# Ledger of designs, part 18: VHH binders against Protein LURP-one-related 7

Target 1, 182 residues: Protein LURP-one-related 7, of Arabidopsis thaliana (Mouse-ear cress) (q8gwl2)
Amino acid sequence: MADSETPYHPDPEDLRRIPVDLFASKKLPGLSSGDLGFADSSEHLVFILRKSSSSLKSLLDSSGVPLFSISRLHNGVWELHKGDVEKRKDLVLTVKRTSKRFSKTESEVSFAGESSENLVIKGVPFQKSCTIYSQDSIVAQTSLMYKLRQIYVGRSKFRLTIFPGSIDHSLVVAMVAIFLQG
Short names: E, the ipSAE of ESMFold2; O, the ipSAE of OpenDDE; V2, 0.75 times the mean of E and O plus 0.25 times the DockQ between their complexes.

## First folded at step 13 (VHH; framework vhh_8h63_2)

Design t03 (from k31 with Y98G G100Y D101L L102T; at its last look DockQ between E and O 0.01; V2 from the best seeds 0.00; counts 0 for: pae E 13.0 > 2, placed apart)
Fold by ESMFold2, look of step 13:
Structure t03 (fold): chain B 182 residues (1-182), chain A 120 residues (1-120)
Amino acid sequence: as target 1 above (182 residues)
Amino acid sequence: ELQLVESGGGLVQAGGSLTVSCAASGFTFDEYAMGWSRQAPGKERELVAGITSGDSTYYADTVKGRFTISRDNAKNTLYLQMNSLKPEDTAMYYCAAGEYLTYYSEYDYWGQGTQVTVSG
């Protein structure tokens, strides 16, 4: 017997049918000191993560316009809001840590509203390692950059691979940023 | 000595089915991400399907709904069930393993490949 349930439909807003890589580093052209940049394969910035305090960060686009603010709450809970840290708008999602055993961490992502889709993030934040799951499918995964055919090396730099799907790349980057905080 | 050995390739008619398998030895099978990549003559190698150490899966758009990746940790064997085969699926199919799934062909371990040819 074959498993033949209705296949996933691509989101109309998904303009790419192959995985996309973003390369995270603190040293990229055009990046301010202290920021973490996410660049495409041509080293052009796509997103910028900027720290405002130990509990507040902003995700910015390549022009420095705030997309989201990331707020850490007590008890292993983070919130993602639209807009800048000083002018927060709608809640977009919440990330809750559900397990921490030694260095291994698991978290659950809940989107605001009546969506029933929950995502799970698993990994080892200190090693810049995480994978985002939707049910049994991979949404995105970080990896250590290998020396061969890679521009960056070391644990403070990593590659984020975003697999084709319905979730906006800016949300994927925000979830990775939240999870890797620990 | 770590080894990956593919088998099960062959000739098949368009619309048919085929299962290729990959026997692994010399490492802890369930701690690795594994994948199937294929390369047709004159084309670049592409990741067709992947499975993480936690059994989460990836499929390329060109094979979604037709191919199924799975593994049997007791037998240290990775499988690719291919249904509704098309002539465009003709390629050498390679088994690969690494710590992470990657779209690029930089896995730590590779098999020698098994040929799948779809006529019609």
Scores: ipSAE 0.000, ipTM 0.221, lowest interface PAE 13.0, mean pLDDT 78
Fold by OpenDDE, look of step 13:
Structure t03 (fold): chain B 182 residues (1-182), chain A 120 residues (1-120)
Amino acid sequence: as target 1 above (182 residues)
Amino acid sequence: ELQLVESGGGLVQAGGSLTVSCAASGFTFDEYAMGWSRQAPGKERELVAGITSGDSTYYADTVKGRFTISRDNAKNTLYLQMNSLKPEDTAMYYCAAGEYLTYYSEYDYWGQGTQVTVSG
């Protein structure tokens, strides 16, 4: 009697407790030239970062629908707004550089509205390396893929690990994008 | 057509200073990460310094504290100020541009280079 191994259906709650990896690359299937894509472990495109100008970017979903617009102010502050760059809606968050020493950068994220949640991003933008902190907890972290002993991976590719939390993944991606370009 | 044109190279004595420049055209300069690489005879090309569109910088360990990369977006020009030059700094210096943050091997565009020679 072959014990029909009941397919292990992980508890949806357990799945929510598992870190999610996204892989960022300029070379992904379906990605337009100039875009930065974020794909899952199965190489499915999840997010697209599209450059509109030096101070304006769009974060799109895999279908090309604009989720957020990223803009840089003259004072160096970054703003994330809901919607398309042409139809920017409400301010979602701001990112401000608070410290820079050589290649190391620290930025503070402030959410708009009544949210008192403040995040800090620390890392080396040029190395595509950063960590997003919520107080003492890690929200997300990036790592260059070539350092992960993947010998055949381009040096520009990086992995974004998003840890379980309440922050939408699209926002995490946006924050990372903002930080790394800063 | 995208162009990167390096200038400012030359012969300098050890301990001296030199600034090389890169004039960029044919693309939106301020949207690109820029970098300097160098190649000495018989050696592999190496990234010397990089600067993001947001002015974050990177330096190779061999040039830290001596070299400074900067950019003038209004002039579409990249600079590399080189101080305390050493004979080991002798190389062809290349300007590079990347649409996003990239390491040397991932830069999209390169100039023809400017020769820097440091005499001992």
Scores: ipSAE 0.017, ipTM 0.363, lowest interface PAE 5.5, mean pLDDT 84
ESMFold2 (binder alone), look of step 13: mean pLDDT 80; pTM 0.816

Design t04 (from k31 with Y98D D101F L102T; at its last look DockQ between E and O 0.63; V2 from the best seeds 0.00; counts 0 for: pae E 6.2 > 2)
Fold by ESMFold2, look of step 13:
Structure t04 (fold): chain B 182 residues (1-182), chain A 120 residues (1-120)
Amino acid sequence: as target 1 above (182 residues)
Amino acid sequence: ELQLVESGGGLVQAGGSLTVSCAASGFTFDEYAMGWSRQAPGKERELVAGITSGDSTYYADTVKGRFTISRDNAKNTLYLQMNSLKPEDTAMYYCAADEGFTYYSEYDYWGQGTQVTVSG
């Protein structure tokens, strides 16, 4: 058969400049009961958020490999650590609520290590409203689903749009997961 | 087995106050998002207040400023304090819980409800 490649191939970096949409739901194909899945527009799972114990959650890749563990401290601060929940590895970031006026919430993300970069998350967690800011720039934003050609099972769904930038998509998903819980 | 039992409903005069409670068992209480929904005769069920596992609260516009959701993790009990009650608040009030993820209207578990009736 002839080579199936398109005559024009945009650079991989040009493709990375396009915002990425992930669709979150508890009712995605291939998802275990009780998990929250994040899928691409073709309903392929990309990340899975799973309860790992009574108080801990894991963010997994599509193959079920643990990427991060998410824990809430008794003082209300959230921690993200690399790896499996049984053997906590490096602290990656913390999230702390800095403002709450009625249902509206603002939180600050602090990365571990020498980085001076802090992110701010604003929204209404109960309504799945979440925007992550780096200074004046939007890193990621949730939005309500509108009817498209694609159909997701269930009513508890939202879209997460990740804008082009330097922050790893798994970290963005983890930050959204933390914010929407708190 | 997860169980939610509401109590504290009753008859109250318009302008009055009432607290309804929800006793929970069979799960780690502080890991769940919880909420109160209500259904009046002939109307659809409405989520009126919620609290995430991280203790962020939500209120429907129709009750904001009048109702307060709270919980006591030591007693595994969810509360809804209702002030300045109106006849339009008359409904069956249901307690609900979800496994630590905030979902607008898709709670996994529900109680059987407690009736609140506001007259006058």
Scores: ipSAE 0.089, ipTM 0.514, lowest interface PAE 6.2, mean pLDDT 78
Fold by OpenDDE, look of step 13:
Structure t04 (fold): chain B 182 residues (1-182), chain A 120 residues (1-120)
Amino acid sequence: as target 1 above (182 residues)
Amino acid sequence: ELQLVESGGGLVQAGGSLTVSCAASGFTFDEYAMGWSRQAPGKERELVAGITSGDSTYYADTVKGRFTISRDNAKNTLYLQMNSLKPEDTAMYYCAADEGFTYYSEYDYWGQGTQVTVSG
């Protein structure tokens, strides 16, 4: 009697309660030179951060479709807009540095529109280390892979852990990208 | 072609100061993270200081408080101001560039280096 191991289909609700890890690297299959990729644990590309200019970047999905454009204003504020860099649509959020002490940086995220949600990002951009806070809750966190005792991982790779919440993962990735470039 | 050309190295007495520079060309300088690494004879190359495109900085513990990394995007130039130099700071200093997502010694591009010698 072959115990038909019913494939464990996790309850979609349970999946929503599990943190998601994305692994960021410049060296991923299918990634173009100059791009930063975010891949899942199976090394499937999920997001691509592409540079367009010194003050303009695009966040793409795995198919290369532009999701957001990232721009830096002269005053140092970052803006995230929907759509391609050439066809920027509505403002989604802004990121403003509020504190810098040595290598430590704090930034405030403000969402456009009627959303009263404010996020704070704290960390060390150069070290690819940051935490996104919603009040006292952690939204996401980055960590360098080499610190995770993975012996053969390049030092430039980092893990992004996104905790369960209402914020779209693409936005989290965008915020992280903005912060780490600051 | 991306080029990094270091300059400013030389002989300096202990306690002295020196500024090394890196002239960058062949890429959009202000989009790149930059860094200084050094290699002493018989030692491994080590990151001395780094600066992101957004001017966030990193310093090795051995140089904190003494060295300052800065960049002039208008001049496509990276600087390392070195104060209170020690004989232990003697090394070939290399300019490094990365498209913005590097850490430590994993920079994409390197210059030929400039020699800094600190006499005791």
Scores: ipSAE 0.085, ipTM 0.508, lowest interface PAE 3.5, mean pLDDT 86
ESMFold2 (binder alone), look of step 13: mean pLDDT 81; pTM 0.817

Design t05 (from k31 with Y98D E99S L102V Y107W; at its last look DockQ between E and O 0.54; V2 from the best seeds 0.00; counts 0 for: pae E 4.7 > 2)
Fold by ESMFold2, look of step 13:
Formats: C-alpha cells, structure tokens, sequence
Structure t05 (fold): chain B 182 residues (1-182), chain A 120 residues (1-120)
C-alpha cells in the first residue's frame, strides 16, 4: 500500500529513459596492443579507441570503421573530427582544459556551430574520474566497478554511464577519451 | 619497443632528499601515462605517483606534499623528487608506462627498478 522513494506508477517514457552502461577495458577480445575497448553489459565491443600516430587517436565502431579522429594541437586544445584519420572531415568539437589544481581537472567542450551548447567535464583523469555536464544535467559519468580488486582477464576497468538525452553516445565516448588523456 | 631504465637510487639518511629518474626509449614518450611504484621486502607493490599523457598528476596519501612527479618530454625522462624521506620509504622504485592512459592494472611496461634505502 505505501511505497517510499520507489516508482509505483511508471510513466511509459520511464521504460524508455534508462541509462546506458559501457564498460571500458584493455583486455577485451579483438583489441590490438594499446587499444581501449568500450563494451556493453554482454561484453560485446561497441567502440574501440586506437592510437593512429603520435598525435592522433581514432574512435572506431565494433567493426573497426572510423567514427572520429582525435588530435591534440600545439596549444593543448583537442579536436574531434568526423571520419577517417587519413581523410578527416569537418570539425565536430574541441575540448580545452580550463582548470587544473593538483589532480583535479576541468575542461570545456565547444561544438562546431553556433547553436551547439557548451559542455563542462570535471574529474581526475589519472583516476578515471569523469563527469560531463550540460547546464544543470549530468550527461555521462564514469564509476569504478568495485573497490577491492579491479582486474581479471576480460573484465572492464571502469564503467561509463550515459544518461538519457540528445547527445550521441559516440560523442560522449570521444569526450571521455579526450578528458582521460589529460 | 619501449624500454624504461631507472637510476638515482641510493642510501639516504632519514629527513634527506633524493631524486630518482627513469629514462625511456622507443615510441613517443608523451603519448604514455607514466608512474612510479615501489615495493619493500615482503610487501606488495604500491603506486606512489602517476602522471597522464596530458600531465595530470596523482599521489598516494603516504607521499603527498613530500614527493613530486614530473617529466621532461625532450629528454624522455620521468622524475620522482623525494623529500623528507622516512625509513618506511625504503623500497625498490619502479618506473611504469601505459599506452591506454591511467589504468593501474594495465601498465604495459616496467623498468627493472632502483633501490632507495633510508637509514634509521
């Protein structure tokens, strides 16, 4: 008869508005040396982050098709371009570090195009701590899988939770990848 | 092939200072997260300090304010400046590198270590 802090009359949209988890690991099947994979809850690869050259990384789909190229500029700004690292297409966004205090970092994401909203990323890159904000809302957040031991063969190292919203999941993963590189 | 060679260890009196270095060769040095771990006899290896490819740093609570990690990308060298050394800092100090950034359990490369011994 009485529920507290639990839904008892779910809105139909609640059934469609659940966070999506991706699990990041270097030990997933199909990864090359140095790859970071993002897998679903069934451990199937969804995205692959791969080093392409000394200043470039690629975000790939599960089949190895390039989605974005990620490059660091001389001034420390990161750029995300759509498409192949060898034939980069239009700029999608930039990420600029706006604050660094000891281990804590803040960065600002600027989308190409005036109508794009700016996002803020906060966290501690070395500890895989990353939260992406859009205005008053959390877009995505990383979390540790467990606190006793994080490693066995094939297990992910951290979880990326992407909350319901309009931002494409591949863009979220790219922003996390940029931020965690420092 | 990335290779890591530590140096600068030695015997130091309690309260003293020491800098250990790690020379790296192989791929582009600044593409890696780097770190220092230490292992005392009979104890498990512990992460002491780390630095991401973008130069964000981390320190274990036991060394905060006493140790400083830094790197010189032109020299491909990682440093750990250790001040106010205590006998409990006695350990073999290992340099490590990770190409995937910031995953303690997935350090791709390790050096052979340099011994730091703090008398007392």
Amino acid sequence: as target 1 above (182 residues)
Amino acid sequence: ELQLVESGGGLVQAGGSLTVSCAASGFTFDEYAMGWSRQAPGKERELVAGITSGDSTYYADTVKGRFTISRDNAKNTLYLQMNSLKPEDTAMYYCAADSGDVYYSEWDYWGQGTQVTVSG
Scores: ipSAE 0.122, ipTM 0.534, lowest interface PAE 4.7, mean pLDDT 78
Fold by OpenDDE, look of step 13:
Structure t05 (fold): chain B 182 residues (1-182), chain A 120 residues (1-120)
Amino acid sequence: as target 1 above (182 residues)
Amino acid sequence: ELQLVESGGGLVQAGGSLTVSCAASGFTFDEYAMGWSRQAPGKERELVAGITSGDSTYYADTVKGRFTISRDNAKNTLYLQMNSLKPEDTAMYYCAADSGDVYYSEWDYWGQGTQVTVSG
């Protein structure tokens, strides 16, 4: 009697405690040319970053529905708004560069509204490397995949690891996108 | 057609300075990451410096503190200011462009290069 190994259904609570990996690439199934996709470990698209200009981008879900618009102000501050670039709704957060030393950059994230949560992003945008901090805790981190000893991974691909927390994954992706474009 | 045309190369003495430029055309310059790579005789091409569309920069360790990459989007021009030049900096310097997904070794477009020779 082959013990039908009951498929391990992780406790939803346990899943919330596990870091989530997204893989960013311009070469993903279902991705349009020019877009940057964020896919799960099974190469399913989760988010799409669509570039309209150097200072205007859209973050879409896997179905192509706009979630957020990303824009850069003349003063260098980035803004994230809900909705499409053509129908910008409420301001969600702003990203401001606070430090630049050679290739290393630090940016501060400020959420709109009554949220007192401040995040700091540190890294090297050119290398697609950054870490998002909430005080002393890590919210998310990117790593170039070719450095992860994966022999056949393009150098332009990077992994985004999102650690368990209260911040929506779409916002994390947006912040990363903003930082890496800065 | 996308074109990258380098200029400004030449012979310079060790310790000297030189600025090379790259004139870009045929694409939306301000949306692209740009970079300088160099290739010395008998060596592989190496990334020297890069700059994203958002003006974030990267420098190879060998040129940090000496070289400065910059861009003028109004002129569609990329620059590399090279100070304190060394004989080891002698190479063909190539301008490169990438549509935003910077690949250190696989740029979308390359110029023909400009020769920089540093005499010791």
Scores: ipSAE 0.209, ipTM 0.610, lowest interface PAE 1.8, mean pLDDT 87
ESMFold2 (binder alone), look of step 13: mean pLDDT 82; pTM 0.828

Design t06 (from k31 with Y98E E99S G100W L102I Y107F; at its last look DockQ between E and O 0.55; V2 from the best seeds 0.00; counts 0 for: pae E 5.5 > 2)
Fold by ESMFold2, look of step 13:
Structure t06 (fold): chain B 182 residues (1-182), chain A 120 residues (1-120)
Amino acid sequence: as target 1 above (182 residues)
Amino acid sequence: ELQLVESGGGLVQAGGSLTVSCAASGFTFDEYAMGWSRQAPGKERELVAGITSGDSTYYADTVKGRFTISRDNAKNTLYLQMNSLKPEDTAMYYCAAESWDIYYSEFDYWGQGTQVTVSG
């Protein structure tokens, strides 16, 4: 079992042990107007979030191929399905808000099928604050990107850090997208 | 074109209550994050309260527990209920909207404002 703290090597196992940062932005090379992009540290597009309505969105890969459809039910529960928004396939997970105290929100992620592993998301959606927990471990966390003391630099971009683990990055991005919408 | 029109401002005694409203037109209301900002004379605008399309709310510390943001999607109207008003709440109150819900921290659309004046 490889340790990411060993001397520098371009070993795939070492690369998989380090956290991955994705940067959310509305302005990126190759990004269509109206979409939200998630890019790597070199600003190369990795995922695209495309809105069909407030209740229906697509998560696409960098080539624009649909990975998941994200839909909100009338009871406020969110569903993630594989495939295109026009023809949704298997249910992958649901996200349900479980508590809200002042500005702080907590939601529970339930995976479809036989898995017993559930995740909890906590944060303040309006401020782009989001942390995903698996039991007591952090799976992913957002942080704001801004320059201190600049009046005209808002919190229009955020960083998503995904820690090493078994959860697919596209699922993490989908969960963040759901949580930040409320 | 998207339009935001505030109303309901006025003069109120300290300790009193006031509701300001924002009528929105020219868009699908539930697809936007909305908020209220205020600007007192000689000061910068500050975000007072916000609400996502999924109804998650935000309040500045200075108004938490006294102000309540809400909206009626059927009427395309955003509300700010202001209770226990203080002279320091005196300001022009602006309604604002952002078109992409999860990327919002900057508003793209603003109303003309409604004046709230709280006397001593």
Scores: ipSAE 0.088, ipTM 0.507, lowest interface PAE 5.5, mean pLDDT 79
Fold by OpenDDE, look of step 13:
Structure t06 (fold): chain B 182 residues (1-182), chain A 120 residues (1-120)
Amino acid sequence: as target 1 above (182 residues)
Amino acid sequence: ELQLVESGGGLVQAGGSLTVSCAASGFTFDEYAMGWSRQAPGKERELVAGITSGDSTYYADTVKGRFTISRDNAKNTLYLQMNSLKPEDTAMYYCAAESWDIYYSEFDYWGQGTQVTVSG
């Protein structure tokens, strides 16, 4: 009686509890020159960062549809708006640097609207290493891949690990993008 | 066309100071991470210092406390102030640019370099 091993279908809820890794690279299939891409473990493009002008970037989905615009104010505060750079809509969040000590930077993220959720980003921008915190919980973390003892991964890529939570992955990527310019 | 032109190199005595500069053109300077690398004879090119578009800095251990990297975005110019120079600092110094502040080991653009020679 061959025990028909019922294929273990992980509970969709359990899948939601698995961290997601995105890999950032300037060299990805389907990525235009000058863009920065975020791809999954299968090298499928998920998000695109595109430069528009000084201190102005667009976050696009894999199809090239603008999701958010990133801009820097004269006071050094970063703003994320919905939509295209040319048609910026509602403010989504702001990022403000609160501390800079040597190479280490801390920034506070404030969401627009009624959301009282505050995030803190801590890390070393030059090393592309940062952690996004929601209080005592980790929302996401970046690391250079060469530090991950992966022998075959080029030194030019960094990994973004997004932990299970309520924050949209696109927002995480946007925050990381802001951090990259820190 | 993107161009990086280094200047300021020369001969200096040990313990002396020197500032090298890099004039950038042909790209949006303030959006790029910039860096200084150096290559001594018979040695591999090494990153000396880097600065992001947001003015975060990095220094190699060998130059920490002695070198200062800075940028003037209004002038599209990158600087490296070198103090307490040592003979070991003798090298061709190259200016480099990286478009996303990400890959400092793989810069997108390089200058022709400026020679720094420190005599013992």
Scores: ipSAE 0.185, ipTM 0.562, lowest interface PAE 2.3, mean pLDDT 86
ESMFold2 (binder alone), look of step 13: mean pLDDT 81; pTM 0.817

## First folded at step 15 (VHH; framework vhh_8h63_2)

Design u01 (from t06 with F107W; at its last look DockQ between E and O 0.51; V2 from the best seeds 0.00; counts 0 for: pae E 5.2 > 2)
Fold by ESMFold2, look of step 15:
Structure u01 (fold): chain B 182 residues (1-182), chain A 120 residues (1-120)
Amino acid sequence: as target 1 above (182 residues)
Amino acid sequence: ELQLVESGGGLVQAGGSLTVSCAASGFTFDEYAMGWSRQAPGKERELVAGITSGDSTYYADTVKGRFTISRDNAKNTLYLQMNSLKPEDTAMYYCAAESWDIYYSEWDYWGQGTQVTVSG
């Protein structure tokens, strides 16, 4: 018999071939005071960054469940661990600054374990400018929304575009958060 | 209660150098992004230099290579070292601070400013 009408469903692998945009903001529906939210284009929260201290932060899912803890060591190296800031588990990656010239900063991401993958992050943290590279490919990058002509130093919002690839989006968000903090 | 007080402004000859300072109190100093903005007569206030909690810096194109922003967390003091000064650098210089996360829509705190005047 002839097949009936069927909706067109893109293969999940096809969906992974397009970039994903997240929007960072301190003023989003459902976001607690003091948190930084990463939301989709409809302003639904996807990730939440919560500060415990100047050197210790949590990355949470949309339900507020801790995914990673982000810590800055006194030697300037940043560490990402699974779990809550109060109960850190496995080390996932480290980020260390490898170059700083005037406003330009470059950092290297090293994954824990047997992975040989290293990433490079380049940008200007104060301008919320950040691009993550895997070899010659761009993993993710931020976009500024307005020209820098305000008398205020801070940016109210920025877009994070995550390009298709093998790196988990929560790790990308964590790396961006680390780099832009300094 | 966070408070910012600028000092060190004054009259200087073109080609000279000057350091302005901003004393901060009432907060954990290294948790804020900080910056210097300036306003010349008849002009809009403009961001001159900024520094993140991790000491990454930003400079406006008009001052890049001539100005250096820095801070001393032990003294809770932000600095702007201005070299090779030009008459166009004449302005009121304001210190500002904002939340130490990566994102805010406006500076949380401003100082009262210190005048820098560069003579021809």
Scores: ipSAE 0.111, ipTM 0.515, lowest interface PAE 5.2, mean pLDDT 79
Fold by OpenDDE, look of step 15:
Structure u01 (fold): chain B 182 residues (1-182), chain A 120 residues (1-120)
Amino acid sequence: as target 1 above (182 residues)
Amino acid sequence: ELQLVESGGGLVQAGGSLTVSCAASGFTFDEYAMGWSRQAPGKERELVAGITSGDSTYYADTVKGRFTISRDNAKNTLYLQMNSLKPEDTAMYYCAAESWDIYYSEWDYWGQGTQVTVSG
């Protein structure tokens, strides 16, 4: 009697409650040289970080469409704007380092507009380890793959886990990118 | 052309101090993560210390408390101050640069190295 394992159709609501893993690497299929890519567990490119001129970076979707521009101000504050670096639109958020102690860094994220949501990022940038907090809740977390005892995963990749929430994944990627450069 | 040129290596007695430097040219230095790796004879190259563009630092456990990595962006120079040197620190020390300031495991550029020898 072949136990007809009814294909588990996860409730769409349940799918929304599942953390999403992205894997960051400079070497991904379809990624241009010089870019940083974020791919899903199936190795599909999801986001691209591209360097632009003079400390500007672009966050692109997998099709190469600019989503956000990342810039660093002279005072060390990072800004995220909508659109391409050439056509920067509205300010989305700012990231400011609030603490640096030894290898540990803390940064505060402030959203532009009427949003009262503040996020805090804590971690060790050089170790590609950070956690994004919304009050007492974790929004996202990064970890080096080699620490996860995955024998075949090169030290060149880190994993970004995005937990279910209201924050757009592209923003999470942008914040992580900003923080890890600190 | 991007270049990394190490200097400051030499012979030092155990317990002594030495500072090695890396002069960088041909790229926007202040946007790169920088690092020092070393390779002893018969051993694999290992990361000793790293520093991001934001001055976040990393140290291997073997050198924590003894070595200090720093950078002078105005001079496009990376430094490694080595104190309390041990014979085990004997190695060729290499300067490396990473363009995304994210991946210390995949350095984009390497210098030719400077030899550090610590006598017992």
Scores: ipSAE 0.323, ipTM 0.652, lowest interface PAE 1.9, mean pLDDT 87
ESMFold2 (binder alone), look of step 15: mean pLDDT 81; pTM 0.812

